# VH-VL binders against DENN domain-containing protein C297.05: the designs that were tried, part 9

Target 1, 138 residues: DENN domain-containing protein C297.05, of Schizosaccharomyces pombe (q9y7q7r449to586)
Amino acid sequence: VNEIPGWNDVDLYPLFRALSIPNILVLFEAALMEAKVIFLSENLGMLGYASQALLHLLYPLTWQGLYIPVLPRRLISCFEAPCSYIIGTLSYFFHMDDVPLDNIPLVVCDLDKNSVSTFGKIVRLSRSLRSKLQAHLK

## First folded at step 20 (VH-VL)

Design v4 (from q4 with light chain N31E)
Fold by ESMFold2, fold request of step 24:
Structure v4 (fold): chain C 138 residues (1-138), chain A 121 residues (1-121), chain B 107 residues (1-107)
Amino acid sequence: as target 1 above (138 residues)
Amino acid sequence: QVQLQESGPGLVKPSQTLSLTCSFSGFSLSDMGMGVGWIRQPSGKGLEWLAHIYWDDDKRYNPSLESRLTISKDTSKNQVSLKITSVTAADTAVYFCARRSYWGTYSFDYWGQGTLVTVSS
Amino acid sequence: DIQMTQSTSSLSASVGDRVTITCRASQDISEYLSWYQQKPGKAVKLLIYYASSLQSGVPSRFSGSGSGTDYTLTISSLQQEDFATYFCQQYHRTPYTFGQGTKLEIK
């Protein structure tokens, strides 16, 4: 394992431009508990940038689940995977009815409208810790 | 303030087509993740989901009725329509429209008051 | 299709009582279950989603619980406005199915 240096603002900038800090914290909490994360956008570049930025937020942890920052329509069955994932897809290809809802929590994020929805229970950090993290993520 | 209201014919003859309209305000089907569904309740019986439609025209139907159902939307008018062909007395019910959204509860969080449709010769 | 069963079709109770309404699914629905309240001549109201999450504006005397196939709606201290019919619904898989309803009546 090579040690990865700490965060920098360029690595995280796509998320902070697209999303409010409370929504970024929901994504962070979901990733820490190895939930399922779906990013939606009309912009292919944003899907890649946001997915990579979420990975950088996990530093020094590494993502161990499925990682497909741009999912083509022909592979929509990947949402059926029984494991954690970070998957991005174009908003037009996405239908919530295609995603099995199971015991692994799911977060769906529209990067274009700063909208986040959770399915299942995301373990939230304590109120004081969330406040401190919000201050640090500015 | 989210509001939905159903309108329908009140009385329909057997074998005809029943047409229902849901008019709504406080949200738009131009917004990703917004949808409207139809649920019915025959007299003295439980609720039955019929169909729903989303902002992108994605449609789902109850399989037991799918051959007779058509759902459609008019986004600019904030309306969703349901047609039921070849009606029988079994289609006599109160018909509700309700909102369903990806954002929030993913349940039918706002309902109309319902409209009674009677199928009688 | 997932069958939803509410074994009790009606209950009689008095104001102040604690009331429990049950719902059973024919297969595991992973807590993707909602509770609705229906009063005659009124719009149906969502009370609970995801088995235990309270909808905005719903009084805290309403609570939901359960997992797997067995779910419960509880009203901790019944009020006059709570006399209604209550339906469970699964939204785990289409077709989205409802229980038959439980009518809560004044004793």
Scores: ipSAE 0.521, ipTM 0.826, lowest interface PAE 2.5, mean pLDDT 88
Fold by ESMFold2, last read:
Structure v4 (fold): chain C 138 residues (1-138), chain A 121 residues (1-121), chain B 107 residues (1-107)
Amino acid sequence: as target 1 above (138 residues)
Amino acid sequence: QVQLQESGPGLVKPSQTLSLTCSFSGFSLSDMGMGVGWIRQPSGKGLEWLAHIYWDDDKRYNPSLESRLTISKDTSKNQVSLKITSVTAADTAVYFCARRSYWGTYSFDYWGQGTLVTVSS
Amino acid sequence: DIQMTQSTSSLSASVGDRVTITCRASQDISEYLSWYQQKPGKAVKLLIYYASSLQSGVPSRFSGSGSGTDYTLTISSLQQEDFATYFCQQYHRTPYTFGQGTKLEIK
């Protein structure tokens, strides 16, 4: 008889394997303040896994914005939404010039290169709290 | 170390096509989010953005000049080219190429020294 | 198109002075503004991005501020090497447009 946990650390593994702890913290801080988050990857599965993992990190909070973990090329106008979102798309069809830069901060994350760029002011956790979280997550 | 250098004809006759080449090193247009743009400066005047091109061949043009501009890249040679058709004296300027990327400042963070192009009969 | 206006085309100052250069956008650009320095015979240099963020390698005497439509570049203690022309540029919306420049003349 096999026992399979449904909510353990395995559900977060793709995110922690793809990104450094500092970059995961930036994404977490962005999500807490309901910023715009864009995930980029060549791998469709990674887009879904990373988006889901970010939502799990927010527990018990729930994401209230748009959530489109895999956005097809023809729907790039969704980046024009005047609200917060978590959107994933294939990196080769993504163009930053299609994303309006407005008063809502934006974080763009390349899951394949562990790269994160922020636009606007992200409210960061205190330096001491970030250091403690980084120590506990290592 | 990121470096860019423009090359061009120096002198061009009116109605001809102006061809410019930007050669760069320290980054590649095979890398996602990397781009190169062209900016010009007529003598004693301000800067005018002309066009830019990204790693995935996405191209954007200044609408006021779009019908006369063609930007292209050769990723393997680390080169970006700009053509301006039907030139007039108004196209006399120093022409710069500059890097722009998704990562970092999202601004033109490295520029070439510029090349002067004079349109003269 | 967003028009960028630098109302002062030339400004004279002495070494050690505090200098302020202004830039006005025709509409709100949400602080997506860069400042560039152009010296004769040199490549153009990025100084400031996102209105107030200092580019790596730029001396701390340079600072930027502003919001909405009105933006300012400040040099807190002018040095001989700061003789140059300064341009603002918005990158909020295409076409990305520049101000016409402000030439800073030492003395």
Scores: ipSAE 0.393, ipTM 0.788, lowest interface PAE 3.5, mean pLDDT 87
Fold by OpenDDE, fold request of step 24:
Structure v4 (fold): chain C 138 residues (1-138), chain A 121 residues (1-121), chain B 107 residues (1-107)
Amino acid sequence: as target 1 above (138 residues)
Amino acid sequence: QVQLQESGPGLVKPSQTLSLTCSFSGFSLSDMGMGVGWIRQPSGKGLEWLAHIYWDDDKRYNPSLESRLTISKDTSKNQVSLKITSVTAADTAVYFCARRSYWGTYSFDYWGQGTLVTVSS
Amino acid sequence: DIQMTQSTSSLSASVGDRVTITCRASQDISEYLSWYQQKPGKAVKLLIYYASSLQSGVPSRFSGSGSGTDYTLTISSLQQEDFATYFCQQYHRTPYTFGQGTKLEIK
């Protein structure tokens, strides 16, 4: 997994330690369909690790949406962006009611509790692909 | 098992303050994403959302009633309180509290049975 | 505020019937709609969330559909215990608003 060119410095361990494989797959699927992804944690470092790991998993695809690994409190309006994004923010500053819900699915992940919540319909991989991917991630 | 139970005075005089309490179990308002809201229903009418309080003490109010509403929580007691000032006959209704969380349905997935409050002199 | 309007305030049906209740929003709510069941003396019960997702523990005879502004609750085969009042609710944005309710009565 660490043999991806240009990504030798990416550490996947923090993400895989924080989240179960099924939850990682949900995030992966969300990213594949260019959904909105919000990472929550009380640890800023975890936000960086998580977002980088997710981008790494997308290889060779490159994320085309907004990418804000750590969103400062003063820029909370970024959640109003009417486009795909991967945004991390401290749990203390996040309120779901402040996130506009539109036709773009949203996945919110609490890295500290290994919790994932989906808002909207996420396009899922086929059973065979999910199983294959799960096997590779284990 | 998630449970909620409303309690109130039953009868309140006009211009007084109505105090309601929601006691719950099976979840905690110390958990991120967790919240409890109040909804009321006048007899024979639809439901009206009043207010909501989250784990971090963030409060949301129905703008039409915000000036008269105060929601608060006591996490240690698993209670949420709602105060309505300057009540009138229009505030006569069954008052419900309900749980809502970021994690899961993001809807009011569990409700209390409601408590009737009548405003009358 | 987003206004929620249900197709009818009351509906009569018989056990075994297919029942449909519609709900319209005054604007697009992007499927952020829930359906609730209310019975006297009992806690309100969540049936459907996100327009078509069945709440855990709810019988499969209940289903939801719709998008944009128009949504439908369907009971494929009405059971005796299904006679109740049903409400739709949008949680697309605050203030959250409910339909006026549809009382399903026995014919």
Scores: ipSAE 0.566, ipTM 0.871, lowest interface PAE 1.1, mean pLDDT 94
Fold by OpenDDE, last read:
Structure v4 (fold): chain C 138 residues (1-138), chain A 121 residues (1-121), chain B 107 residues (1-107)
Amino acid sequence: as target 1 above (138 residues)
Amino acid sequence: QVQLQESGPGLVKPSQTLSLTCSFSGFSLSDMGMGVGWIRQPSGKGLEWLAHIYWDDDKRYNPSLESRLTISKDTSKNQVSLKITSVTAADTAVYFCARRSYWGTYSFDYWGQGTLVTVSS
Amino acid sequence: DIQMTQSTSSLSASVGDRVTITCRASQDISEYLSWYQQKPGKAVKLLIYYASSLQSGVPSRFSGSGSGTDYTLTISSLQQEDFATYFCQQYHRTPYTFGQGTKLEIK
């Protein structure tokens, strides 16, 4: 993965340690199509690492949606935003019932369990491109 | 393998409290994203969602019945309970419990066979 | 509440027939729609979720389609074991609501 200029401090290791390559690819595909992405973890640090890593993977594309690496519980209403977003929050306070489901696909990722759940249709990369990307991520 | 089984009194008198129990296996309500809900079906009619309880003890009720419903769980016993107070003939139905999880279909993917409850004097 | 209405309460068909059951929501439910199969004395079975996703273990002759407010369940070639009651359910928002059901009977 190419370095983002000025982002020399981005560490991809925590994300790649937490998630399998297939799950990372799902998140990448979701971000590419400007879907909604929610990161869950019991560790606040992991939320920051995960979101930054995802943004790094998008280079040279720049995320245009809402970006909240760590969402406090009191701001749970942010999930109601009718736009694309990448939001991290503690798993203790997260409930799917607080997230309105609309025509924008949603991907929820539990960083602690290496689990990804997709709500809606995610545009997938071609097999060839996916395989190539997977090879580069390993 | 996921399995759910409902149990109830079969017969309840009007104005009494109906107590139902859902016993399940193959999953745990200690797992994040996991939940169990209750759905009922009067004879010859459609299904009606009643309540749902999640792993973190968060509870959701059908607003039309919320004042009469109490859902609870015993994670150690793999059981979910539902109480309905002040029952009437309108509460006569087959009662189902079903699993729902954030991970997977996010729908009721496994159901019990249901238990018939008749409200009669 | 979101009202779910199925096209018919009862439908007669023969083995081998192509069968279509429709379900309409009173408002847009963004494809958060499931189809279930119910047989007497048996556990309700999930067939389709998110309008068109086939549940694991369900035969490929079952398919779902639709968007917005209108959805359809299709059985491409009806089998003997498919005679049952089918109902749709929206899980777009609480309270979750179901269609009245469509009983598929032998002609």
Scores: ipSAE 0.517, ipTM 0.860, lowest interface PAE 1.3, mean pLDDT 94
Fold by OpenDDE, last read:
Structure v4 (fold): chain C 138 residues (1-138), chain A 121 residues (1-121), chain B 107 residues (1-107)
Amino acid sequence: as target 1 above (138 residues)
Amino acid sequence: QVQLQESGPGLVKPSQTLSLTCSFSGFSLSDMGMGVGWIRQPSGKGLEWLAHIYWDDDKRYNPSLESRLTISKDTSKNQVSLKITSVTAADTAVYFCARRSYWGTYSFDYWGQGTLVTVSS
Amino acid sequence: DIQMTQSTSSLSASVGDRVTITCRASQDISEYLSWYQQKPGKAVKLLIYYASSLQSGVPSRFSGSGSGTDYTLTISSLQQEDFATYFCQQYHRTPYTFGQGTKLEIK
């Protein structure tokens, strides 16, 4: 994983403990193509860790979309944004019916259950590149 | 092995309340992202979505029928119930329950065989 | 509500034929479309989701395509067990809505 200047405090362990490498790669691929990413957890801390970890994995690329690591319920309308975003929210606040679906692919990740669901087509890395990244992430 | 099965009264008189039950196995409504919905089909007609209930007891209704619909669940019994008040002949249909989850297809991936309900005096 | 309209309510075909059924939405549904198969006395079966993704366990002769408002279900080589009624459904927005159905009959 690339070193991010000034981000030495970024802890990747929580994410890698919560998710399998294949699921992390899906999230990475989603972020690379500027898809929509939603993190779900019953633990607010995990949402922060997950979002920061994903941004760290993107380095030196900078996320250009909406970034809300912890979305309070009162701002649920943010899911209506017709743009790429990385948003985390508590699991029990989240309902897919509140998320307008458009031509931008969406990836929803339950951090508590190591589950990833893809809505739309995600541009995948080549098998060779995936294998290499997987090897480095292990 | 996911299975769903509908049960109902078969015959209901106009203005009465129709009560339906969906019994399922192979999954649990205690699991986040899981839900069960009701869809009906009048004879020779298309399908109409009625309502949906999620693991957290969040409920969604077809706006055209919302005032007459009440969906509920008993997680311990793996059952989902639907009540339709003030029924008329227009409510005569085969009623299906189906599973839908955030995870996987996000479609109705498993259905019951349906139960026929006839509204007649 | 989003209206779903299938190209035809009935279609006759023979075993081995290539069959195509189209479905049109009244507005862009961003490929959030499913295809179902219905047979009398049997549970409705999901065939395709997200316009072109094949449901697990469904034969590869079934395929889906399309985007925007226009979608197509294709059976590359019709089998005897494929004679049934087929429905499209959008899950882009509630209320979820279905096409009127296309009954595929033996010619």
Scores: ipSAE 0.527, ipTM 0.862, lowest interface PAE 1.2, mean pLDDT 94

